# Ledger of designs, part 88: VH-VL binders against q9nrl2r1430to1533

Target 1, 104 residues: q9nrl2r1430to1533
Amino acid sequence: GGVHELSAFEQLVVELVRHDDSWPFLKLVSKIQVPDYYDIIKKPIALNIIREKVNKCEYKLASEFIDDIELMFSNCFEYNPRNTSEAKAGTRLQAFFHIQAQKL
Key: E = the ipSAE of ESMFold2; O = the ipSAE of OpenDDE; V2 = 0.75 times the mean of E and O plus 0.25 times the DockQ between their complexes.

## First folded at step 5 (VH-VL)

Design k69 (framework fv_ficlatuzumab; at its last look DockQ between E and O 0.74; V2 from the best seeds 0.53)
Fold by OpenDDE, look of step 5:
Structure k69 (fold): chain C 104 residues (1-104), chain A 123 residues (1-123), chain B 107 residues (1-107)
Amino acid sequence: as target 1 above (104 residues)
Amino acid sequence: QVQLVQPGAEVKKPGTSVKLSCKASGYTFTSYWMHWVRQAPGQGLEWIGEINPRGGSTEYNQKFQGRATLTVDKSTSTAYMELSSLRSEDTAVYYCARGTEYYSKPGLYFDYWGQGTLLTVSS
Amino acid sequence: DIVMTQSPDSLAMSLGERVTLNCKASQSVSSYVSWYQQKPGQSPKLLIYGASNRATGVPDRFSGSGSATDFTLTISSVQAEDVADYHCQQYYSYPYTFGQGTKLEIK
């Protein structure tokens, strides 16, 4: 294929993935590693899923994209206690996202 | 082979500061969390803090918050821990220890340790 | 802070005996527990991570079990080279904390 310029959503997802604090969010939580995760989190989501949705042009509004990203963080904070590495990473990544999202 | 090399010993007076080094080799330095742990003579282990060498993000044991500072030099694959306002109670062996890869918490463990630096704080 | 309490503080066993070391967390730490072996004058060595996963190079006689608050390190048949201090650690939440250690000796 040819080289295409990334859309604003695509670019933001790339930046999120490359962030040092993206590790909790790169893919869905493993049920094997966290057996009770899906009993608690009913709308699981991750950056790879969001990236796929972007690639499929499923987001018609920036608000829809933002909602999924916020859901991702919400899930993290719902499941993980405040003083966990996941929650700390999520806090920093979300702050970064909020700054970048202002450009959308 | 993975190695973490630390100086053997430091002697400091109360109220001063010390900066301990940990030189890493045998692996990609920026791909793994680096931790600092100390052990007072005849005592258990105490976690001081962690740093992500790739971006420099840190977390500290609140006990050391404001007094311990973790840094890294990526060009030399060296981690540093500075401890200020030293007290006699800070006398201990200080270890650097490699944690898990930066992109995953599952499987977190300290699989490699430095030999430790003995810090003696005395007047 | 989460307190990790090990038991016993020390024990002496005969060669070939089964050794059981315990670690209790003051609150649930899920399976985020590691065990370390520290021989005299040496740095700690990783034995178990994730409560039950044996680290690379660790002999089969070592095993870990437990979840939530109660954890166990077992040596199925203790050997002379197993003389050491053993430490448990939680990494469920900050600050990461260790037990006070268990000293294992051979009779």
Scores: ipSAE 0.325, ipTM 0.819, lowest interface PAE 1.8, mean pLDDT 93
Fold by ESMFold2, look of step 5:
Formats: structure tokens, C-alpha cells, sequence
Structure k69 (fold): chain C 104 residues (1-104), chain A 123 residues (1-123), chain B 107 residues (1-107)
């Protein structure tokens, strides 16, 4: 899309990063710290990667951007049981994302 | 260097509420999770909840959900825990404890603890 | 809630002996266990996090090990200042829970 759409994607990513519950999603999970993560999660993604894709204009459609954000949450819920701090943070950040995304 | 200062004692009647304070110094208050933990006399430690001082995000032990409220005042670097509908079973030492930096798993460790406030709930 | 069960409840050791304290989780907690020392009349002090990582300023005689459900804290050569209660804690899932503690004394 156009310059205004890319600006909207960047604004949304900035809002997500500023949110308290962004901590599980800022960068890819460390294989050293979480050795079995990549045995389970085959399409890893994080906010720093999504931000780089926005900066490089790699999203051709808004749906592609939204799909990467939703993949990020889906990975969190797949790896982490519901009562973990990661899953709770993901639930709250996803709810915040849905509110912000309606403004697009 | 890092200090968490709490009042020494509070005495309350059953059915009332209390708001406990924890004054932080020696670090950037908004950069670290804050936790609350209690210890009844002669008993083990019980986690109450956590707060991110950056934006106020909280999570509670379900046992205290609806009775405990965690807040912060960023301008004074002070964390608060309010506990309502007090019962004699709430008699305990209440600690604040600093967690990890905001970008890390909040429960990873509690590296600095306040000296605790002894709350006594008796009729 | 994940129950953390410590053993023994208490023990008395001679100076210089090796001490092993055990902590068992009611379900897997991966390596998300920390250990705290609490001396009489004091707040808890962090010893170990992530099952095996020694916190800053903790003497080398303290070490931790374990994964999944079975965890240990080892004191290689007990000193007089090690008289304390020792608590394990899981931070894998909410609510975070502590073991009941092990009381260590010098005989």
C-alpha cells in the first residue's frame, strides 16, 4: 500500500511496543534460554521483525501485516499454557491490538 | 543502593481495608516489575500479585482477585497494595519485592525486598 | 495451582558438611524455579534463579540443579551464617507458588 498505510502500520507497531504487555514479543525467543521453543514453533515472529518489514515496505496488503501480528499471538498461545505470564500478556496485548486495528 | 522502604506495622479491624506503601529508590522505578508477597506468622511465602509501573498492567493471584489492588505513583516512585474486607487470616508480614526489567518475564526473580509491613487484623 | 513440596522440613548439620535441599513440583515447571534464603527476622534473599543460575553476590558454595519437577539446592560446605529457612519458588505459571520451606540449623 501507500505511504499513509505504511505510516499507520508503523504507528500501530509503536503503540504495541509501548504497551506493558509487549515484553514477550519484542524480539525472537532465545533458543539458549528456551531450548524447546523452535521444536514447537515453526514460523517464529516478533515485533522487531515486523517493524523491519514495515520499514522495508515488505507488506503489500494490510491483511499481510495483520496476519503477521496475529501469527505472533498464535505462536504465544501455542507454546504457552493459558495461565503463564506470556499467555496473559498475549491476551491483553491482542485485545489492545484489535482496538487499535479498528482505527485503520 | 537499591532500597524498598515500607512502614513497619499496621493494625486493622476485620471488615476494613488497608493500603500498604513501598517507596523505591536507587534505580529507575518504571523500568522494573514490582511484586507483593506475604508471609503469615510461622508460615511460608505467598505471592499476591505484580504490577508494571510503566503503564500499570497487573496480574493477581486469583485467591486475592477482587480484594487486592496494586497501584503505583510514578512521581514519587511508590508502589501501593490495597487489601479490602480484611480477615484475621490476613495477619501477615507483607513484602514488596523488585522483579526483573520490564522487557523480561516478571517472575524470573525477586532481587530486592522491602523489610515488610506487619499487618495485624484483630477484633 | 502448582504445589511445590520441599524436603526435608528441617535438618541440623555440622559445619563443613554438604547439604542437599529438595523441591518437587506437582507438574512440570520447565527450569522456572528460584531459591530464596531467609535468615531469622529478615526478608528473603535471592540465591538461585532459572534452576541453576547463582545470583550476584551469592557465595560459590551455593548451587542449584534440576528441571521439570525435581530441583535441588546444594550447599557444598555449610557455614554458620547459612542458618536460615530456604524456599523454592516456581514462576512458570500463575499463581507463582513457593514451597513450604526447609529450616537449616547447625548442630
Amino acid sequence: as target 1 above (104 residues)
Amino acid sequence: QVQLVQPGAEVKKPGTSVKLSCKASGYTFTSYWMHWVRQAPGQGLEWIGEINPRGGSTEYNQKFQGRATLTVDKSTSTAYMELSSLRSEDTAVYYCARGTEYYSKPGLYFDYWGQGTLLTVSS
Amino acid sequence: DIVMTQSPDSLAMSLGERVTLNCKASQSVSSYVSWYQQKPGQSPKLLIYGASNRATGVPDRFSGSGSATDFTLTISSVQAEDVADYHCQQYYSYPYTFGQGTKLEIK
Scores: ipSAE 0.604, ipTM 0.886, lowest interface PAE 1.7, mean pLDDT 93
ESMFold2 (binder alone), look of step 5: mean pLDDT 93; pTM 0.948

Design k70 (framework fv_ficlatuzumab; at its last look DockQ between E and O 0.73; V2 from the best seeds 0.00; counts 0 for: pae E 2.5 > 2)
Fold by OpenDDE, look of step 5:
Structure k70 (fold): chain C 104 residues (1-104), chain A 123 residues (1-123), chain B 107 residues (1-107)
Amino acid sequence: as target 1 above (104 residues)
Amino acid sequence: QVQLVQPGAEVKKPGTSVKLSCKASGYTFTKYWMHWVRQAPGQGLEWIGEINPRGGSTDYNQKFQGRATLTVDKSTSTAYMELSSLRSEDTAVYYCARGTEYYSKPGLYFDYWGQGTLLTVSS
Amino acid sequence: DIVMTQSPDSLAMSLGERVTLNCKASQSVSSYVSWYQQKPGQSPKLLIYGASNRATGVPDRFSGSGSATDFTLTISSVQAEDVADYHCQQYYSYPYTFGQGTKLEIK
């Protein structure tokens, strides 16, 4: 049930964080380093935030968890051109996520 | 101290393949991206590709049209670049260069370089 | 591909003079620019990263500046050991690209 799903979410977040291509997503983008980021991205999110939400049991459905992860990738692709290292990392990480998400 | 050791030279004929090696030491091999850059005689530098030794993720300069293949041997801390369908224009010094740490982009640079391998492609 | 154009192609300066090397990107590369020094017969050496950050061990006389498309490497007081080719590089997008290089000589 819910407890098992929560554990699955926790494990998936751990796997995402440990992935080689997680570096763009570990924490929120710094406004100092990227001054215009938050002018473009209106719903910022990162793996540390998602992890916190999981720990607080804020996800009642797998779809809610998946939506936040997809939002994270969507933000990346919205801000970064596809030929940037961030976008390339995002593409690989998202592919990995999609495979793992099928197990939820 | 960080060191990247490369063979001095290779001589190949057009149409053949070459596999260049780069042995790393003095740091944790799997913690840093490895890049390959070449320099034709009297010319500028040209980026070939990058590999994450930890998981094997790679990105290539599309100019090489799949002719370049980057691999690593974690057990020996050695990076490899294979270049196929060699042509005279491939004659250059090929460098391996350490990039940034695998878990962050900030400050992407090549802070340590091998001495380079001179590849001569001639019939 | 993003083209990095350096200027001048070569220059000869007197000891102690201020040297300015330029690098122009064909499109904005933000601050994702590095500079390298390559002495004759040697591998490139990192000088500047992130457009303005001096690498470890690099003398204070070297400095980098610029953003978007225009970048500059400055040597406040050129020394004899600074004779080398200097390369700028962008890592904003793939493929990473270098300038054609600037050759610095001492008169």
Scores: ipSAE 0.620, ipTM 0.885, lowest interface PAE 1.0, mean pLDDT 95
Fold by ESMFold2, look of step 5:
Structure k70 (fold): chain C 104 residues (1-104), chain A 123 residues (1-123), chain B 107 residues (1-107)
Amino acid sequence: as target 1 above (104 residues)
Amino acid sequence: QVQLVQPGAEVKKPGTSVKLSCKASGYTFTKYWMHWVRQAPGQGLEWIGEINPRGGSTDYNQKFQGRATLTVDKSTSTAYMELSSLRSEDTAVYYCARGTEYYSKPGLYFDYWGQGTLLTVSS
Amino acid sequence: DIVMTQSPDSLAMSLGERVTLNCKASQSVSSYVSWYQQKPGQSPKLLIYGASNRATGVPDRFSGSGSATDFTLTISSVQAEDVADYHCQQYYSYPYTFGQGTKLEIK
């Protein structure tokens, strides 16, 4: 909802992308590289997709934007055990996201 | 061509520290993870840790957590590994190795390795 | 820590023979295994990543296969220059770990 929220969504996405721990989330997981990913994760999402949705004004409510970001982390933790590099990155980026989202 | 240049040898006494260098050239330094791996005489390879040169984020083998510190200097394309509280069992060849691109899973491959620095820790 | 156990510890082969080197993970590592060749006094050299992808410049006689816990490196026709130690490594979870190595010699 509103122009101010859309600008804030874009700024938050930019900050997430710039973070070192964004690497698992920049684009959708490759089915070729990870063949079973889409058998397990049914609602795939990534930062490049979220950024496109912001650019196309597809988020009508802040909660919809937040839900996509949290879905991104939830997918990571569902597919990846805790001691994997993906899960560690997800934990740190999610913590960063929560701090930045409070500024909205 | 990609090169990782390390000093040939270091000799240290137990209880001291060492800071090993790895000068990278022939590629965009900040685009790739950097890893450190050691090999004690007659032994296998042991991963020490990794660093993302973009923002300096690190992950360590817990065995070295608190003793090993990985840093980078982007202006000189140089990675560093500092190891403190040295013991005789730290005697090994220490390699730096280039990992994958920053947007890929780290550790997927180590495609270029330095020639290694032989660290000898003895009285 | 995930233990990578290689077998055999060493072997001697005739030129032109097919060699199979085994690597077993103590738990599933998906396909996150790489293989390295290390000649005496030299740094490791990447051969295979993602269990089955040959690195640039690696001869076609090298191939990798496997998933989950059981991985193999195959040399279809051993050459004299293949004398080396071979290490598998998992990068699935921290800490990344290497197998103890397999030493390949020519008879």
Scores: ipSAE 0.493, ipTM 0.861, lowest interface PAE 2.5, mean pLDDT 92
ESMFold2 (binder alone), look of step 5: mean pLDDT 92; pTM 0.945

Design q40 (framework fv_nezutatug; at its last look DockQ between E and O 0.07; V2 from the best seeds 0.00; counts 0 for: pae E 14.6 > 2, placed apart)
Fold by OpenDDE, look of step 5:
Structure q40 (fold): chain C 104 residues (1-104), chain A 121 residues (1-121), chain B 107 residues (1-107)
Amino acid sequence: as target 1 above (104 residues)
Amino acid sequence: QVQLQESGPGLVKPSQTLSLTCTVSGGSISSGYSWHWIRQHPGKGLEWIGSIYYSGRTDYNPSLKSLVTISADTSKNQFSLKLSSVTAADTAVYYCARGYYKPRLGAFDIWGQGTTVTVSS
Amino acid sequence: DIQMTQSPSSVSASVGDRVTITCKASQSISSYVAWYQQKPGKAPEPLIYAASSLQSGVPSRFSGSGSGTDFTLTISSLQPEDFATYYCQQYDSFPLTFGQGTKLEIK
């Protein structure tokens, strides 16, 4: 494809991925490494999945995009106890997201 | 079936470093789950010390964080505990345990038999 | 840190008795509570997870209930092998914390 300006969704995903606290969210949790994860988390999602949806223009409303991002954080907080490294990272990244999402 | 076994010196002098190793058999520590150290002072309850994840990341009890180091040796399928500057308050039975995910990380389904560590001059 | 307060600290009971142990959290912890049984000289063994889910292999006379701040472990009909110390544990927040324990003794 040709070079074009990133959409607001694309830009935000890029910023989230580049954030220091994105490491828990970059890709889906490994079923091998966490055998019971998908018994608990029924709607798994990660930044690479969200990025793909953005690239495919699957988000027609900002609310749909926001819902997926919030789901990603919700999954993290459901699976990880508070004050774990993952939960702390999620908390900081979510705060960053909430600030950036105001621009959408 | 997965089994855990603690090993290390049963006697440590004050101000020295307590070192313990947990050997895991019947499963690889690199294949998943979380791995924990928990101790029990004589006649008292249980205290979580810290955890190491399959990824190598660690979490520590803030009350001990400055003194605790947990590491893993995947080649030996072991993870270890180091507690520096020990005092009589560190005398306890030390357990290693595996964490399970029901409904999430933080509970323990498999425990070692425990090893007694006494801090004495 | 979240404190888990068990009650009673000790209880004497007879075989066949119904026994209830309570655990109170210093703040709401949803259902992220586990219960363990520990016998003298042995490591704790899991009984309940998620406040009310029975661990595999645990007799059905054991049950757990509660959510938020108040949790209970119940033994419907005490058996000789049930005399031990029981601990609750929260895993809502790090650091993970345990109750002080309840010693169940034979009357």
Scores: ipSAE 0.366, ipTM 0.827, lowest interface PAE 1.3, mean pLDDT 93
Fold by ESMFold2, look of step 5:
Order: structure tokens, then C-alpha cells, then sequence
Structure q40 (fold): chain C 104 residues (1-104), chain A 121 residues (1-121), chain B 107 residues (1-107)
């Protein structure tokens, strides 16, 4: 809630996007390239969508913002086996997020 | 180490339904892979029949005119093929195979031994 | 459906020879091509995926190349265990389709 908190959400999203391990999360997964993704993942989300929600002031509480970010990681771990580059990137980015989220 | 084993009758009469089962061992059918049936006609090449994903989604070769059903039984760690109204043209070695959940990660990485099915009166 | 056309249909070669097998897709499939080796009485075994990536455990004498519609499999120095039938396969779109095969025979 407030202007300072919305600025913090934007700063955190920018830090996530800039991180080396953000590549699986920048945009929604393509159904053409990954045909079964949307059969398994019912609540798709990505960093570009979260950033737009921040820009439109759609998060009323920090918990709502954190929930979308955690949903993004949960989708990654649900869809991708542990030994994949996507799951490994998700693990590292989630750890980074937990550190940065302490600032909220 | 994941292994696939086909089972089913080796002889089927024309117009009957061919039923085959693939048993997966050393791994779970629900572990984020795709599961396929492929056949190889005598002296000819390989033909993909269809697939079932761990999500339950199926895709079938349209050349079989919806005569094919692929299903899974996760409690038995098996997936199955039914091909209805068979003819002599369905005589082949039938393989089950594991594929990747994303096409860019590869194609069929594990195959069963194959089972020979003859359609003859 | 995407047709995969292999050439040649058969090759007669000696141990130590360099062998090249080609596969042409009827439309662009980017790099979504796999190659398989099949020995008599056995299931196909994966060699190459994504046009050029070696499957785990495959000897470095095997290589793949190409993108779009034209793909090749090369064996740089043929070994006795390499006499087999080779198939290309596209996995860009359903139905998944295979080339007709190339039989590599000993001279």
C-alpha cells in the first residue's frame, strides 16, 4: 500500500528481470513450443505480467505481490523436472528473491 | 534407470482390436515426460502412432482416422494402445518410447524392446 | 504433415570411411531434428537431438548439422559397430514423422 511500496515493488521486479537466471520467467510460456504447458499450469504468470500489474497499481498489499512471484516459481517447479536448466534457474532466482523481499 | 516393456498378443485377426500395454519401471509415468507408441512395418520405416503426456493430454497420428486410443493407468505405472478394426497393413513391430516434455530438449530418449504383432486370418 | 526425405537410401562403406547422410524436411522445422541408429532386431537408439547435440554416451565421431530444411548426419571414421540403419525424425509439429531410413552396409 502507498507510493513508496509501489516503488519498492517496481524496484524488486527490475532486479529480478536483470538477474542472470530470469530467462525462463520473462514472458509466458509459448503453447506452440511447449504444447502441454497449459494443460498442467492453470494459473500462468510471468515477470512481464507482474510488472504490468505493478504499473497499473493492481497490488494492494505486499503479500499479493509476493504471492504472484511465488506462484511464478511454483509453476516452474511443478512443470519442470529438478535436473532441468529451467528448474535450476528457478531455484537460484527464488533464493535471490527471498533476499530482496526482506526489503519490503 | 528407466525401462519400458511392451506386452500383448502377437497375433490378431482382421477387424479385431489390437491392445498393447507398456510397463514403465525405474521411474514414474507421472514424472513430466511424454509417452509414445511407434510402429515399424516389415521392411519399412518408422511411424509414430500417438502419445500421452503425464498431464493426460493425447495426440494421435491423423493417418489412423481416430482408430487409436492411448490411455494411462498411473496406479500400475502403465500406458496402453488400442487400435481398432485392424488389417494386414497393421502388421508391425510396436514400440513404446519416452519423449521429452519440451520438444527442444530432445525426442525419444528411451525405447522398449518392441513387440511383434501379426494381423492375419 | 511434414515429410522427411533421407538420402541416400543405402550406403556401402569400409571401416575408417567418412559417411554423410542427409535429410530434407518439406518445410522449415528450425532445429527440431533427431537422428537414430537401429541395428537388426533392436529398437532405435538416439544419437543426435536438436540437429547437432549429441545424446549422452554417443561417440564424438558422430556429428549433426543443419537448420531449416536441410540436415546432415556425419560419421567421421566408420567403426565396425556403426553398420546399421539410420533415421532422421522431426519433432517440430504433430504428427511426428521419420525419414525412410538409410542402411549403412559393410563393403
Amino acid sequence: as target 1 above (104 residues)
Amino acid sequence: QVQLQESGPGLVKPSQTLSLTCTVSGGSISSGYSWHWIRQHPGKGLEWIGSIYYSGRTDYNPSLKSLVTISADTSKNQFSLKLSSVTAADTAVYYCARGYYKPRLGAFDIWGQGTTVTVSS
Amino acid sequence: DIQMTQSPSSVSASVGDRVTITCKASQSISSYVAWYQQKPGKAPEPLIYAASSLQSGVPSRFSGSGSGTDFTLTISSLQPEDFATYYCQQYDSFPLTFGQGTKLEIK
Scores: ipSAE 0.000, ipTM 0.574, lowest interface PAE 14.6, mean pLDDT 87
ESMFold2 (binder alone), look of step 5: mean pLDDT 92; pTM 0.946

Design q41 (framework fv_nezutatug; at its last look DockQ between E and O 0.31; V2 from the best seeds 0.00; counts 0 for: pae E 7.7 > 2)
Fold by OpenDDE, look of step 5:
Structure q41 (fold): chain C 104 residues (1-104), chain A 121 residues (1-121), chain B 107 residues (1-107)
Amino acid sequence: as target 1 above (104 residues)
Amino acid sequence: QVQLQESGPGLVKPSQTLSLTCTVSGGSISSGYSWHWIRQHPGKGLEWIGSIYYSGRTDYNPSLKSLVTISADTSKNQFSLKLSSVTAADTAVYYCARSIYKGSRYYFDYWGQGTTVTVSS
Amino acid sequence: DIQMTQSPSSVSASVGDRVTITCKASQSISSWVAWYQQKPGKAPEPLIYAASSLQSGVPSRFSGSGSGTDFTLTISSLQPEDFATYYCQQYDSFPLTFGQGTKLEIK
């Protein structure tokens, strides 16, 4: 088998997933654990969903990819109070993303 | 429906350790919820003591952190409070309560009925 | 720490009255405010969360409003069972903190 070079989107998703602050974002929020989450968040998204979209080449523009990532963070900050582990993790991960996104 | 019930000695001597247990029924403490201790001094308001999450992580009120330990026993579906070196200021009704953990919704949707603890020699 | 200051500390009202209780945060806390009702010898019960969301099972005469630093609990038409002490609580930041309470008494 050959080793393939990751696209910029693939590489960035890998870096986000591997980040220490990715834990709130790896998968969609469990409706059982958070009964009211989907009453509040109308456009749920997570890194595994974004990764799948990348793998399927659904992003034609960098702006589309960025919009989904920003939506992911927006959802986090909409649902989570500021001084919580999730919001703090989101803040740090988003800052990391903004730096990496400059390469796109 | 989830129910919480506090239990433990109602009388503790000064300088000793206050120990309480909250027994949860109708739901697992290993679920995505968080579990809390809150107290109310006679004729006073409410004070958050600390929290334990289904992951085992804990958060404490900084005013009490050095004296407080919260633990969980998933096999018994219980979580406990230990408050060391108690004084008369620790006399209060102690409540255990639940919150949604994911999303950090730290309002308390279910409460125990409370247990009175008096610190006296 | 974030301080929650309730007003008034006590209020006398009659059945059928409109009652308003306010809570002011020492800093902006978005909408991360809950309201509780506590009757003598009982545990607090949740009324409102996220500043304006009604807890399941709570009568519609209860409502909450506000964002940032100023929050309000309103009882549109007071019922006999509503005489109790009410507390606001913030969960924007740790440590979690409560208002000092408002005792609603019968006039």
Scores: ipSAE 0.031, ipTM 0.735, lowest interface PAE 3.9, mean pLDDT 92
Fold by ESMFold2, look of step 5:
Structure q41 (fold): chain C 104 residues (1-104), chain A 121 residues (1-121), chain B 107 residues (1-107)
Amino acid sequence: as target 1 above (104 residues)
Amino acid sequence: QVQLQESGPGLVKPSQTLSLTCTVSGGSISSGYSWHWIRQHPGKGLEWIGSIYYSGRTDYNPSLKSLVTISADTSKNQFSLKLSSVTAADTAVYYCARSIYKGSRYYFDYWGQGTTVTVSS
Amino acid sequence: DIQMTQSPSSVSASVGDRVTITCKASQSISSWVAWYQQKPGKAPEPLIYAASSLQSGVPSRFSGSGSGTDFTLTISSLQPEDFATYYCQQYDSFPLTFGQGTKLEIK
């Protein structure tokens, strides 16, 4: 909805970006560096894109914002085998997100 | 058309560091594929040692994590394996490999010919 | 670690036979299985990925199936060039692990 919701979304995105485990999620995966990624992941999303959408007021509902963040984690777990550095980072950051979202 | 070739000493003494190099031709190591070391023990089968990614990040088999280092030299189009404190159990054929661009990067579409390493003495 | 157990350890067959090799994972790995063929003195070569997808250039007499824990490689109408050792490999979880191999020999 209004200014308070967008401020809360921005604060949460900033907390995610600052987290030590954000490194796989900051920017979209490079197609040239990881060419099979986009054969598997059909709805790519990253924190920089989510933050841009917050800045442009593109989220009308909190559920839309949460859906994009959960999509980001779902993509990580779909693409990466379990126990890879990327998947472990995703697990820890998702746990952090769930805690922060409860306080929202 | 990518080709991989292992090189390094075939005989290593116990407690020394095993050093192997994989030279890549017909493609760039910086191209965003993932690069791997795999070994085949006499009569025991295949074991994944570790991987290096386009970003320079690595993942290692936990059984070898403190002993293994994988690195890349983009100027020579090579990636390398160092395995420290070797024992006779490290005797194997060592392969370098690339993960494929078909659905998952962790199955291996190109392999080197393999190089035999014996740990003895 | 996920253990991949192949059976049989060896099989003797004639040209034209149908051969089935199985691979069992110690826990569910979805469909993240590859199969390789290895001839003596050579590196493994990929046959199948994602349990059932055929690698480019591999003859259609090779097929794969399965999901979860039980996976099968089938060779219909065996050819002379198919005598080799076959390995399954899971790539659901690190560490990446292989089956022990199945040696396919001429009868």
Scores: ipSAE 0.013, ipTM 0.680, lowest interface PAE 7.7, mean pLDDT 87
ESMFold2 (binder alone), look of step 5: mean pLDDT 91; pTM 0.938

